# VHH binders against Phytanoyl-CoA dioxygenase domain-containing protein 1 (PHYHD1), part 3

Target 1, 291 residues: Phytanoyl-CoA dioxygenase domain-containing protein 1 (PHYHD1), of Bos taurus (Bovine) (q0iib1)
Amino acid sequence: MACLSPSQLQKFQEDGFLVLEGFLSADECEAMQRRIDEIVAKMDVPLHCRTEFSTQEEEQLRAQGSTDYFLSSGDKIRFFFEKGVFDKQGNFLVPPEKSINKIGHALHALDPIFRCVTHSHKVQALARSLGLQMPVVVQSMYIFKQPHFGGEVAPHQDASFLYTEPLGRVLGLWIALEDAMLENGCLWFIPGSHTGGVSRRMVRTPAGSVPGTSFLGSEPIRDNSLFVPTPVLRGALVLIHGEVVHKSEQNLSDRSRQAYTFHLMEAAGTIWSPDNWLQPTPELPFPPLYT

## First folded at step 1 (VHH)

Design b3 (framework vhh_8dlx_2)
Fold by ESMFold2-Fast, scan of step 1:
Structure b3 (fold): chain B 291 residues (1-291), chain A 121 residues (1-121)
Amino acid sequence: as target 1 above (291 residues)
Amino acid sequence: EVQLVESGGGVVQPGRSLRLSCAASGFTFSSYGMHWVRQAPGKGLEWIGNIYSGGSTFYNPSLKSLVTISRDDSTNTLYLQMNSLRAEDTAIYYCARETWYRGSGTYFDYWGKGTLVTVSS
């Protein structure tokens, strides 16, 4: 089952990440992929809402944080595109279905297939085994990491973007819907890097400012030899501590690296920062994980 | 090896103030929430309060006006400042590290050995 053993819990606490192979069956992965294909086939993004997405740290975070389309996506299912897929007029240079960087950020709440997976018994059992008392789901994304276009994600900590007081209350669940290997841009972690707190925070700037977000603090320069690659097979779940330093390399292969990821927050005794780009809305408060 | 070592206890007169320290080693102190808990002779554990890694503090409502918890992450030290001490504050005082993802001041994975505070004339 999905319950962590005491040794798995200890390893997660020591390393800041943990791989659980075989978490989803092939049929479960296929159901999610078919559902995403349906969502993409019905995609109708007006020209003024076509947000180009760069995977370079500065460009990606600035592009995401600076647009109202991104900042208001927390209770929506919205489409974000890879860099270089539009001409100056906003016309697609590659087929639309091969241009999407990610779909976010309320798949877990608004789509029945993704809601079912996110609130599955095995996800709830996993959260309980980690000691979460009142976990809520704060966001979800379907990440395509397109062949040739899927850019790198620079070293970062999730808690820099999903900041809480206290720290240590955010948990990432990253599920491979395709094999994630060195060639197509698997995850890389610095084991034990979660024990130093956060190096920076992304905060909202005043409404109408450009850019719409800014950083407090700075990301330290780290030796690349500290990173360990974490290749996983289709259906694997990777637990990601909110403060563990991780990255992914550019996808230069002919294969996508599709993944479904969502974040939990322990709501008991936790303050969700009002400065975070992502906020609950009256229409969609952060849903409790436990049903 | 994770270690928590309390200090600063002893005999103190009623009405005086006292500051306890907890020296942490064997882990990255700044990443963990820390708690103070006490046990009076013949009684159960009483939670005093905590300080989260981000600096936010929460206190037992019955003790809130009498104590202040602080931390110095540069020296890996947790502090408990106690004011207006009374005979009923006589107890062994423990610092404790919060368990990852428990979200409560009642969940601890490591404790110090405690420091005795005796309030008497």
Scores: ipSAE 0.000, ipTM 0.148, lowest interface PAE 15.9, mean pLDDT 83

Design b4 (framework vhh_8dlx_2)
Fold by ESMFold2-Fast, scan of step 1:
Structure b4 (fold): chain B 291 residues (1-291), chain A 119 residues (1-119)
Amino acid sequence: as target 1 above (291 residues)
Amino acid sequence: EVQLVESGGGVVQPGRSLRLSCAASGFTFSDYWMHWVRQAPGKGLEWIGNIYHSGSTFYNPSLKSLVTISRDDSTNTLYLQMNSLRAEDTAIYYCARGRYDSSGYLDYWGKGTLVTVSS
């Protein structure tokens, strides 16, 4: 159940992504959703730290990357908001709990429920079946993809933002906490797109510069017909190769598309780029996955 | 201990075909993706393609119509079949070992074999 079969391993290697239905039970999903509701109820974000996500990828990444709140979130639990949820004074136009885009980036380390799920025996067994020798957890996010406000995520490769030398050392685990369907903004992948390396990198600019990040290279124009939708049921885990091209459409429905995602890096023989926005800190070095 | 040894390089005329071999030793060959990578004089590394034990193959799109990668796990040998060779295919060809990914994760390399395409 938790280990990949040879045919599943082959499918992941061929496509660059793999769906594992029923990875979490309904009770596990509900516990995570209940815990996130508690975290949101205690939310206290100063006006100047309220970061909005735009529907334009470049604009969104510039806005996020240019704030100290985002750049220092790697060892914190911090809140990032959907576009259009604040008035000109920074007051909420919708209830705060319906305005959050995501919570990141250290849920896996700082919250007992999310730590338990991330380091579960079934996650460890999955990582071992993929041949990971010394995996570490580099980041985690709870993504709400709010009804009506849930912005699109433009085509990208995770390794562009979580860059390593050599490439091929980063693995995304994306868990549906609600059914993820076409209507509420499921994932779309280009199968086999992981075989060509990365097209661009997001790097930190020198300390004190504005903006705080910039891109090296450019996102190529891809035929939209190459994307295949990947609808999944609540509790499914989607394995995402660091170099596979994927996206999600805007959530125009009346239902959220909540997901918990985290990234692993094979630490054996890997250099984590010092230019990545996300860095381990003295307070939180990247924790080993295997316990 | 882990060794990859390429062979089959040499001088070949334009339009001809050539088959390269890579003999692997010191590890369980069937557990790994195997890759071909080339480097033309004065240029960077160019990934050609890879193959898994199952026979699953991925190719550099710019080279897909010109090359075929195969393997024989009973003899621990990787092959690269090249057709319709052109002067621009002149390069050192490397055999490399990888895991479940493509061009980025290559932990052991052979010393390479030189292919010169000239009239």
Scores: ipSAE 0.000, ipTM 0.132, lowest interface PAE 17.6, mean pLDDT 83

Design b5 (framework vhh_8dlx_2)
Fold by ESMFold2-Fast, scan of step 1:
Structure b5 (fold): chain B 291 residues (1-291), chain A 122 residues (1-122)
Amino acid sequence: as target 1 above (291 residues)
Amino acid sequence: EVQLVESGGGVVQPGRSLRLSCAASGFTFSSYWMHWVRQAPGKGLEWIGNIYYSGSTFYNPSLKSLVTISRDDSTNTLYLQMNSLRAEDTAIYYCAKEGSYRPYGDYYFDYWGKGTLVTVSS
């Protein structure tokens, strides 16, 4: 069922996240995985453009915010790597296909398989069920979370990186393409944490400065006992409120935890912050979700 | 027969507060989501918010600090409290009942009231 029941809508508002098991069929998941394998097989990342992805906040700021490769990826399909997968000369220490952290950020627009899934009738019905009037797709990622290399993602709110005025205008859709369990780094949420606004945001630094982004504000210290693990089966969709606090632990298993995720913004009455790292371009304005 | 009857509209000065009511009949009011929606002159429909039968409320983020939705299941009445009214709040305000069938994907409503006009003018 793509349409949410009243009890599901209430649960999403109260908790800030909602699990929908069986959202995609096994065949749909396999099609997306086969397509990503094709994209990876044709990957050609120049040595000077290779970007290591770190889960440490300081390392994340350095790795994701400090290069033109990341900052200009909003209308591209680009490759970001796990930390520690390159030697000092930029040669792979593990096979390239086991080195990728994520692919982003315009899969929803530039790849026909991912465009089809993102604009599917199921996704549109879900967005309408949530009351979205003029949703646009702002970004998408394919996340590998590699065996042993897939690092933790620190507690955060998506709205800190995808900031809008007013708040409450961004929605994450996170689809498991493999079972996401405790051992391979499932999502963890603090239920009800979305009601306090954002304490920190990532902004672009002035053109030509280093690093390319910085944080404004402070990350609050949170009680780890408040986090609830959210294991899901392949094909599940997790709705993520833009302000809900969530994280993922390191992948300790021999299996990846592949997921396709994208973000919607309600465009009606919303200002997308000009300070966000991600901006629409003339080549790719944020595409409307509804067809 | 399902009926929704809005009341409480009128001419109000900027900065004032106004409370709208919606009297519901012909269905088990306590079992359904209820919504407030408005339409400004020459504009499309704007969803204001809703209230679940448990009392949980959901608001348009742009309006959240300015409105409060409540319900009284003993009298089958839905309320919209509006504070700090501005000229842009001039609109026809509709009470709407959640629908079970969603043919066009728009706000998912079975039944609407006739609306009540709120004019915010100096």
Scores: ipSAE 0.000, ipTM 0.088, lowest interface PAE 23.4, mean pLDDT 81

Design b6 (framework vhh_8dlx_2)
Fold by ESMFold2-Fast, scan of step 1:
Structure b6 (fold): chain B 291 residues (1-291), chain A 122 residues (1-122)
Amino acid sequence: as target 1 above (291 residues)
Amino acid sequence: EVQLVESGGGVVQPGRSLRLSCAASGFTFSSYAMHWVRQAPGKGLEWIGNIYHSGSTFYNPSLKSLVTISRDDSTNTLYLQMNSLRAEDTAIYYCARLTYEWGGRYTYMDVWGKGTLVTVSS
């Protein structure tokens, strides 16, 4: 049972994040990793996601295709690659399964294994213990953070990308499918940083523009000493407040740092911004978490 | 029945101090974070500050030097100490229990008292 104690609830409110070790069993983690291996084995790698083109026109066409592929991924299972994994001819420099950055953004809805985990009784119990009345699932990602290629994620707030009115309506659930340590790029948080609102937003640009998104405002310069590393063992769940500042370092190790993450929105009294890159579709409205 | 009842309001002269109380019943008071919020006539809600069950306090920066929030878990009572009261402190003062919804916005407070009126006038 994932029922939070009063002290855990208070710690989450004070810090903006909370670690729950042992949330998934080893068998549950293995089932998800096995399923991802099957998905990757059947992967059809889009040409527009491969190496840079030799001419300015080819570069523009590639950028447009990659932009469209990303912006329309909200109701799909799509593949995004690490930088530097293709040669100039578009051939993999490492095996394809070691070249994927992430798979997104509708695993929770379209894959039975991931749907089962996302809507599990323990996830629902956790959401209820946090006071969520009408939570919906807005997106999901399987993040590989590949050995040597897994890039850093700069300091940010999730609410900058998944903006709601009012603020405070988005919750990240981040589950380690492998040990996440300093060496392979664990999460880092600024405790208590969730109390000041957001300083920037990622918004869609007009249709046909490249890039397909732009930022309004700017991320504040933050003292790196404020960040606290959050190493966790395989099967841990990290609750992430939508406004807490967090980051991850580049994976310079010889091991991946695989994680499954998804975001909930409290739908009661909340407006999902029409400017967000991610939008519900007629085919896939944001599914209610509670079943 | 979960209930919060504010008391201690009234007419007070400028420059004086006043302590408000909030009596909690129907829940395990020691397990919850509590807030003080006020509403001046014709204005919106203004957050004063909060106190977690640990005793940690956070204040509106505009009010930090003028107020102190404390709690007595043995009597299920929340306090707001106000010093150097001015005419602009005239308001209805509410205590509220923080819901465990993330964000801590006023709309997410799940239990409110009925309020106590403080009038600062000569």
Scores: ipSAE 0.000, ipTM 0.131, lowest interface PAE 14.1, mean pLDDT 81

Design b7 (framework vhh_8dlx_2)
Fold by ESMFold2-Fast, scan of step 1:
Structure b7 (fold): chain B 291 residues (1-291), chain A 122 residues (1-122)
Amino acid sequence: as target 1 above (291 residues)
Amino acid sequence: EVQLVESGGGVVQPGRSLRLSCAASGFTFSNYYMHWVRQAPGKGLEWIGNIYSGGSTFYNPSLKSLVTISRDDSTNTLYLQMNSLRAEDTAIYYCATESRWYDSGTYGMDVWGKGTLVTVSS
């Protein structure tokens, strides 16, 4: 189940992503969804903390990256909202529970259900089969991709935001908690795109400057026809190489596309960039995956 | 481009100690996990141990009391110290590093040196 075959490992090395159907049972998915519903029901986000999550990278830099609420969320459970769900005064235009883009970034550490799933024996076995010696969990998020409001996520590489020296030390695990199909905004990948390295990075700006983040380098031009859709069923896990180019289209359907995702870093021989928006804190150093 | 060269092998008497070296070039040595592996005549590969970039070591439990792995990142050199050598330690000793999915651009390429022969006899 969790251990990769040689052919699966080769496929991941060739394409930069790999789909593992049936990774979580229906009961496991239900437990996570039930828990997130409880977290949302207790949500109380003050006006000054209502941060919209833009699906466009430049708007992401301005909105999410420029606020202390986002920059200090690495050891917290915080709420980020879909674009267009607030009026000019910051009041909700749709019910609050239908306006959340994501909850991040320490679900794996701070919530018992998400901690249990993230550190499960099958996740650990998967990491071992990939050759990870000292993996740590750097972040986690629950993505809602709301009906009608769930915007597209522009083509990107995770390593641009979670930068390491050397490159190739970050792995994304993306688990579908609902069927992720073309109509509700499944993932799209450029197979083999992880081979060219990273030409752009999102970095923290000096303390007190605005915005709180900026890009170094330039975004490469990518042919949209190279993308292949990756629809998956509820419970599937998608392995995402840190440098594979991927995106998701807008959710135009009446259904959400809920997913739980987290990132591992191989800590052995790796320097986590001090310029990354996300930093470990004394209160929450990046937890080792293996227990 | 990427090269590993073992040295220090030779004939050694039972009960003595021996230090092997592995000189690395063509990559940022300090950022890599390094292994020692041996192969006795007519037998398969036996993993000895490894060392992280930060110096933390892990050993084959059956060999832990007999070996010490260390590294000097300033000289790009990996070491294997062996004590109380026995005839059964006669083998070709290899150093190795791994390039896996998380090492961008290498695609799980395993890099091995050519090996150095250790013969334990009078």
Scores: ipSAE 0.000, ipTM 0.113, lowest interface PAE 17.6, mean pLDDT 81

Design b8 (framework vhh_8dlx_2)
Fold by ESMFold2-Fast, scan of step 1:
Structure b8 (fold): chain B 291 residues (1-291), chain A 121 residues (1-121)
Amino acid sequence: as target 1 above (291 residues)
Amino acid sequence: EVQLVESGGGVVQPGRSLRLSCAASGFTFSSYDMHWVRQAPGKGLEWIGNIYHSGSTFYNPSLKSLVTISRDDSTNTLYLQMNSLRAEDTAIYYCARHYYRSGGDWTFDYWGKGTLVTVSS
C-alpha cells in the first residue's frame, strides 16, 4: 500500500517533491513498455502533422504551440518528435520509433493498460494520503528521452502550464519505466522552490494565431548549483508539486530514459484556467481519479 | 568531491551539554536536507533527525527532547546540540547528506567519518 507516513508527508511539503522507490513492479513496467511499443508500431503521422518537440524554452513554445495537432491533443493519443530527427523534406533521419520525444495527452483515459495503472488502488491510496478530496486526471504522457536526441527540459514549474486558481492544486506523478540516472537525463529539483508562486504562465494566443501559445511574465534566471539530481530505479514514482522548479539534462547516453507521467488536479474549490492550452472536451471531461 | 567532516566529539561528563559540527564541501549545501545518525558500541545505526533546506527539523521521537539540529548555510555547517547527556549517548556521531531517491524516513548518499562522543565521569 502507497499510504504516506507523516515523515514522508513533511518531506513532500518541505522539498516539493518525493521519491517512492518500487512503486510499480517490474511486470507492471514491462506491460506498459510492451503496450507503448504496440502503439508506436501502428503509428502513422502524415508529414504535415509531424511536430518536432523541442525541450528548450523558446523551442518548446514554437513546437508545442505552433500546430493545431498539439493544441487539440488533450483528448487524443498523439506523437511528438525529438528535435533534429527530420531532414529538410520531413523524412526520418533515424527510425521513427527512435525519433519520438513523447506520446500524449490522454493515455490515462484512452488506453486500457495506462488507464489501469493511473486509476490503480495504490495511486488512489497515495492521492488520499495527500488529502486530495476530488482529484481529476488532467493529462498523461509517455516520455522516451531518446539516446543522443533526448534534449534538455529547461527549468520550469508545472503550474505555469497547468494553471489553477488557487495555486497548489496540481500534482505530478512521474514513474520511471527505465532507470533514470545522471547519464541518461534524470530529474533535477530545487528543493523548497515551490513556496513562491509562479512568475510566468503559458497561455493560448488568440484563435488563428501562430504560435498557438505564448508566455505571460518571465522565468527567473536561477543558479544551476541550486539543483539536486534525483536518480531513480525502474518502477520508482516521483511526486512533483505543481510549483516546484525542476529540469532534466540532455540525454547524451546510448540508453533512453522512458517514463510515464500524469497530472492530477484537486477539483474541489479549484478553477482550471480557461487560458491553459489543455482544456477538457465534451468527449473527455477530466476523469475523476477515485473509482 | 563531496566531503562531510564531523568535529566536537570528546569526553563529557553526564548531565552536560555538547555541540557537534559538520563541515560540508564539494556541493551546494543550502540545497540539501541533512541528517545526524549515531552508532553506539556494538549496536546498529540510530537515526537522530534531519533538517530540511528550509531549517525545519524532524526528530526521532525517542530523542527529540534531548537534541536540536541547526544549520548555517553561510558557512556550510550542520550542528547537533545535545543536552542532558547520559552514558547511553556514548556513540560515534555521523552527519549524512540526504539522498533524494527514497520516500522513506532516512536515505543518505554521503557520510562523514564520524566523531566519537564518550559520556563518563
Scores: ipSAE 0.546, ipTM 0.821, lowest interface PAE 2.2, mean pLDDT 88

Design b9 (framework vhh_8dlx_2)
Fold by ESMFold2-Fast, scan of step 1:
Structure b9 (fold): chain B 291 residues (1-291), chain A 124 residues (1-124)
Amino acid sequence: as target 1 above (291 residues)
Amino acid sequence: EVQLVESGGGVVQPGRSLRLSCAASGFTFSSYAMHWVRQAPGKGLEWIGNIYYSGSTFYNPSLKSLVTISRDDSTNTLYLQMNSLRAEDTAIYYCARGPEYYDFWSGRYTFDYWGKGTLVTVSS
């Protein structure tokens, strides 16, 4: 019972990403959305923890990536906000539930519904069919991509932020909880871009330094015509190779583009970089995927 | 000039152990990932595993219980230790200089330099 056909495996190897339509049922999607609504309804973020997520790379380092709230979120369920939703005093200009960019980064471990989906038999079968020996879950996010406020995500490779030796021993699983179309900011990929390695990485700066993270190297400027849009229906899973170049455009529509995403790392023969912003903690070591 | 020279091959009885060596020269050995690849008679190339500059190893899952890869950066030497050799381990064994990683999902070999190979025959 292989989860992937030989032609699907070949397509993933050639392109660096693969769409699996109908991976979650409508009922499964609704259960996850209802659970996130409950989590949001109980949201209590103190003023000093209200940080905006920027869609621009340098602003991301300064606003989100360099804050203590973000850097210590790896074993927590924490809230990150769209740019432009707070006044100068930190008060909401938009209803709180419409101001959230993402919730991260330990939903897979700390919430029973998200844990069940992440460790489901079909996810485990998928990982086994790809040859993963000892996969661990390193992070998870619920991404809202709010109508009108959901900013673009610039071209990048996940391995630049989740760096491993060997390079690229991370796999992204991105699940659409709403239809992801051109209008509301679907994913775009450069097919075959996963074979060239990385030219930059995000690293922690020494303790007490500002900002808390910085880039080594630089992101190359790429021909926009190389990007292929990847619209998917609710319930689709998109496999994302750690080194494939991808992006998403701004959500200019009246609809959100909600997605649940998590990353696996192959733990067999892999070193998780100590310079990564995200680190396992004594309270939450990276949990094995296989149960 | 970059050179990779394998040694240690030969005829070995089933169940025995064998260690292959690869002497590297012409580049900063300690800065590169090194790989072992084999080719059995009438078969394609089979990646065995690699070792990174950090000393971390990654093995082909079908072979990991039988092999160990190590390196000695002071002598610019790569090693492949093989235990419990079987007739199906008969092959030409190559060392290769490669990227910091091997993309096991693609199964593609992107090595820039190869040795000439050393023959291992497992037979009485």
Scores: ipSAE 0.000, ipTM 0.134, lowest interface PAE 12.1, mean pLDDT 82

Design c1 (framework vhh_6fv0_2)
Fold by ESMFold2-Fast, scan of step 1:
Formats: sequence, structure tokens, C-alpha cells
Structure c1 (fold): chain B 291 residues (1-291), chain A 120 residues (1-120)
Amino acid sequence: as target 1 above (291 residues)
Amino acid sequence: QVQLQESGGGLVQPGGSLRLSCAASGFTFSSYAMYWVRQAPEKGLEWVSTISGSGGSTYYKDSVKGRFTVSRDNAKNTLYLQMNSLKPEDAAQYYCARDWRYSGSDYDYRGQGTQVTVSS
């Protein structure tokens, strides 16, 4: 049972993140990795959909935020690639299975293995212990962070991309499927940074405009000394407050840093912003977490 | 049983140098990244430096970059921290750690520490 102790709850409230080691067993991790290998083996991405993921804000908006492939992925299982893996013609310079940045954004709903993990008794118990009344699952991703190619993720707050009114309604669950260490690009957090709201928002632009998204506001330049590394072992779950500032460094190692992550929103008394890139669809409304 | 024992602390003048050591036992030393953390009076634990199991990768808190150097001798199960150009704000109890987690400290993987004092 993943019921939080009073001291764990207090630490999450104070820091804005919390590590729960041993949340998934080795068998559970292996089942998810085996399933993602099957999904990758059957990958068929048309040439015009081969777009590179960028960690730079302006390049991120241009390369990913402006494509219909990205903007309509909320109720799909779609593939996004590391920067530098295609030639000028769109052919792979690296084996396809070593070229994927992430798979998103409806693994939790469309794949039985990921659905089972996301709606597991221990995830539900964890959400209940945090006081969530009507949590829904808004998105999920499998992140590879490839050896040598896995790019840095710049400092950000999840709520900038998954905006709600009021704030404080989004929770990230990040599960290590491999040991996540400094060498392969573990998470870094600014403890206590979740108490000041958001510095920016990524919003959809009017229909027919290019690019398809833009930023309102700006991410402030922060002293790097404020960040604390958060290395975790395979099977650990990291709770991430929607407003906590976090980042990851480039993977310079010979090993990937695979993780499964998904986001919950407290639906009771919350407005999901209509300006968010991610929207529920008639085919897939945000599924309730509690079954 | 994991055991870590720090040594090498002392009193120095601003701008001085100290070399800290940490003797490790009870685990396969080369298989683990090692950490230096510090605690100043009336303050919490603060991460200072990390070194990979092989010694091939090192990471530092921004305020100590260029002044501190972490290293290890896997044959001797020993971790080191060379501290140069010491400042008054570096004064603290210094600990080595194996399984340090910011969101959950496991003190079974931390040594007893060695005190560093800077005259002013």
C-alpha cells in the first residue's frame, strides 16, 4: 500500500516533490519495458510525421507545438524523436528504436499494460492519501532519454503546460523503469518552489494560425545552485507538484533513462483551461482514476 | 552493514585548502555513485558534489565549482574532496553518503561527518 505517512505528506507539502522507492516491483517494470518494446517494433511513422523533439523553448514551439501530429496526440499513441536522428530526407541516422524521445499521450487509456499500472490499487491509494476527491488522468508518456541523444529538459513547471483554475490541481507521477542517476539524466528540483504560481503558460493560438501554440509570460532565469539532484532506483515513483520547478540534464552516458509518467487533475471544482494544447475529446474524455 | 567514515576536516583561514577523505565498507564501492553533503549550524543538509561509480563523471553545486574537486580510489574504497579557496560560507559539517535522496534522507548510508571551520 502506497498510503503516505504524515511525515511523507508534510515533506511533499514543504518541498513540492516526494520520492517513494520500491513503488513498482522488478516484474512490473519488466512488463512495461517489454510492452513498450512491442509497441516500438510495430512503429510505422510516415515521413511527414517525423518531427524532432527540442528542449529549447522557441525550437520546442516550432518543432513540436505547431504540428497537428503533436496537437492531436492527446487521445492517441504517437512517437516523438530525439534531435539529430534524421538526415535531410527524413531517413534515420540512428536505429529507429534508439531515436525515440517519447511515446504519448494516451498510453494510460489505450494500452492494457499501462492502463493497469495507471489505475492500480496502489496508485489509487496514493491519490486518496493525498486527498484527491475526483482525480482524472489527463495524459501519459513513456520517456526514453536515449544514450548520448537524450536532451536536457529546461527548468519548467508542469502547470504551465497543463493549466487549471485554480492552480494546485495537477499532480505528476514519474516512475523510473531504469535507475535514474546523475550520469544518465536524473530529475533536479528546486525545493519549495511550488508556492508562487506559474511564470508562463503555453497556449493554443487561434485556429489556422502558425505556430499552433505560443507562450504567455516567460520562464525566469534561476540560479542553478538552487537545484537539487534526485537520483532514484528502478521502480521508484516521484510525486511532482504541478508548480514545482524541475529539470533534467542531457544523458551523456551509454545507458537510457526510461520512465513512465502520467498526470492527474483534481476535477472537483477545477476548470481545465480551454487554451491548453491537450484537450479531452468525445472519443476519450479524461478517465476517472478511481475504478 | 554499510559504513562510511569521514576525516580531514579542521580550521583554515579564508583562501586556504583542505582535503577530506571518506573510507567506505560493507558494499561494492565501485558500483555506487558517492555524494558529499554538508550542514552548516542551524541549517539543513546541502548537496555539494557527486561522483559516478567509475569516477568518469563529476557534478558540483554551482557555488563550489572551480574550487572543489571530488575524486575516488576504488581499489582503496575511498572517496575524496579537495577544497581550495575556502570561504566563510563553506564552514560546515561535511558528510559522505552513498544512497542520498533529497526528498528522503537515509542516515544509514551517511557517515558521522568531519567539521570544516573557516576563521572568518
Scores: ipSAE 0.000, ipTM 0.158, lowest interface PAE 17.0, mean pLDDT 83

Design c10 (framework vhh_6fv0_2)
Fold by ESMFold2-Fast, scan of step 1:
Structure c10 (fold): chain B 291 residues (1-291), chain A 121 residues (1-121)
Amino acid sequence: as target 1 above (291 residues)
Amino acid sequence: QVQLQESGGGLVQPGGSLRLSCAASGFTFSSYDMYWVRQAPEKGLEWVSTISGSGGYTYYKDSVKGRFTVSRDNAKNTLYLQMNSLKPEDAAQYYCARWSYRESGTYFDYRGQGTQVTVSS
C-alpha cells in the first residue's frame, strides 16, 4: 500500500505538518534509545567543547554559533548541553546523561542504527509519496528535552536555518521516541503558516568573528493563540514543512521528551545556501536518501 | 581481554544459505549489544544487523530484511547470523563487533578477524 493517503497529502499541504502515529514500532524506538545510551556512556567532551543550548535569541546565537564546535558539527557526532548544567569551571552539576540537550548532526550517516532508520524503506516510501525526486539528508539530531532542564524552543521556521533557493525544498522528519505531551514539551504548530515565506535567516558571520552566526531580517511577533499543541505517542512521525512556524515549551515534568529528527532537502533544482551554518564537507557530502 | 572469533563463511550459489557464528570471550556478553558488519571489495564497512544484550530487539539493514536473522545464545557467549536467499551483492568479509562512538565518527570497540562470504556460480 501507499505510505500516505490522498487525504493525508492534502492535510500536509494545507497545514504544513502531519502526524503519522505508529510509524516506528516500540522495538524500533527501544533500539534507538539503547543506542543513544551507549553513545552517551562513551561520551568524551573536552572542557573547551562543552556548549550549552539556549532558548533566548541572544544566548541562542552565543550557544549555537559562537564556537567552532557547533559550526563544524555537520559531519560529526557532537554533544550539546542544557543551559545551567555546568559550574564556572565547566564541571557537571547534573549527571552527564541528564545534562544533554541534543546530539548532532551526522547521526544519520555515522551511526549504524540511526543510518538504518533514516534510510529505511518506509522513510524512502514516505519521501517518494511526497514527490521528492533527489532527496538528500542534510542533518540529524537526537533531542533529549531533559526533565526540569529542557528549555523552550522559540517560534521559528526550519528554512530560516536551512535556507534554500527556491524555498520549499526542506522537510523535517521528527520521530517521538517517548510520548510527547503538553507536560514534557510537545510540539506546537501554527497551521497554514508555511505559505508566507521566510522573514529572517541565520547566516554564518565572517571567519574569526564572534558570534559565528547572526540573523538577517526580523521574526514577526506571533499571537500565541494561533499555536495548536501536537501531542503524539511514542513511535509517531511528524512531518514538518520547512516554512511552517512551530515551537516547543519548557519541559516542566519529571520525564524527558526524547525525539530523533532529521532534515531532507530536495536536491533537484535546489541551491543550498553557502551562508548556512551547516555545509556538506568532502568527508561527508549530503548523502542521497534513496538507496 | 576481549576476543571475537567469526566462523561459518564460505562459497555459495545465488539463492543459497549460510549461518555465521561469532564466539565471544573476555567480557559479560549478555550486557552488550552485538553487531554484524561487512566489507565488500573496494567498499567501506557496512552495517548489517544489531541484536540487544537480552536478544529482545533486533535491527537490520533494509536490503537484508526478511533474508537475514540475527540471534544469540548468551549461555554460550555466541552470536549468529542466519543468511538466506543470498545475492551476489551480499559477498563480503563479515565481522562480529561491538561499536563505539567518537566525536568524529564511529569505530568498533572490538571486532574479530572476520569470515569470508562469496556468492558466485
Scores: ipSAE 0.000, ipTM 0.213, lowest interface PAE 14.1, mean pLDDT 83

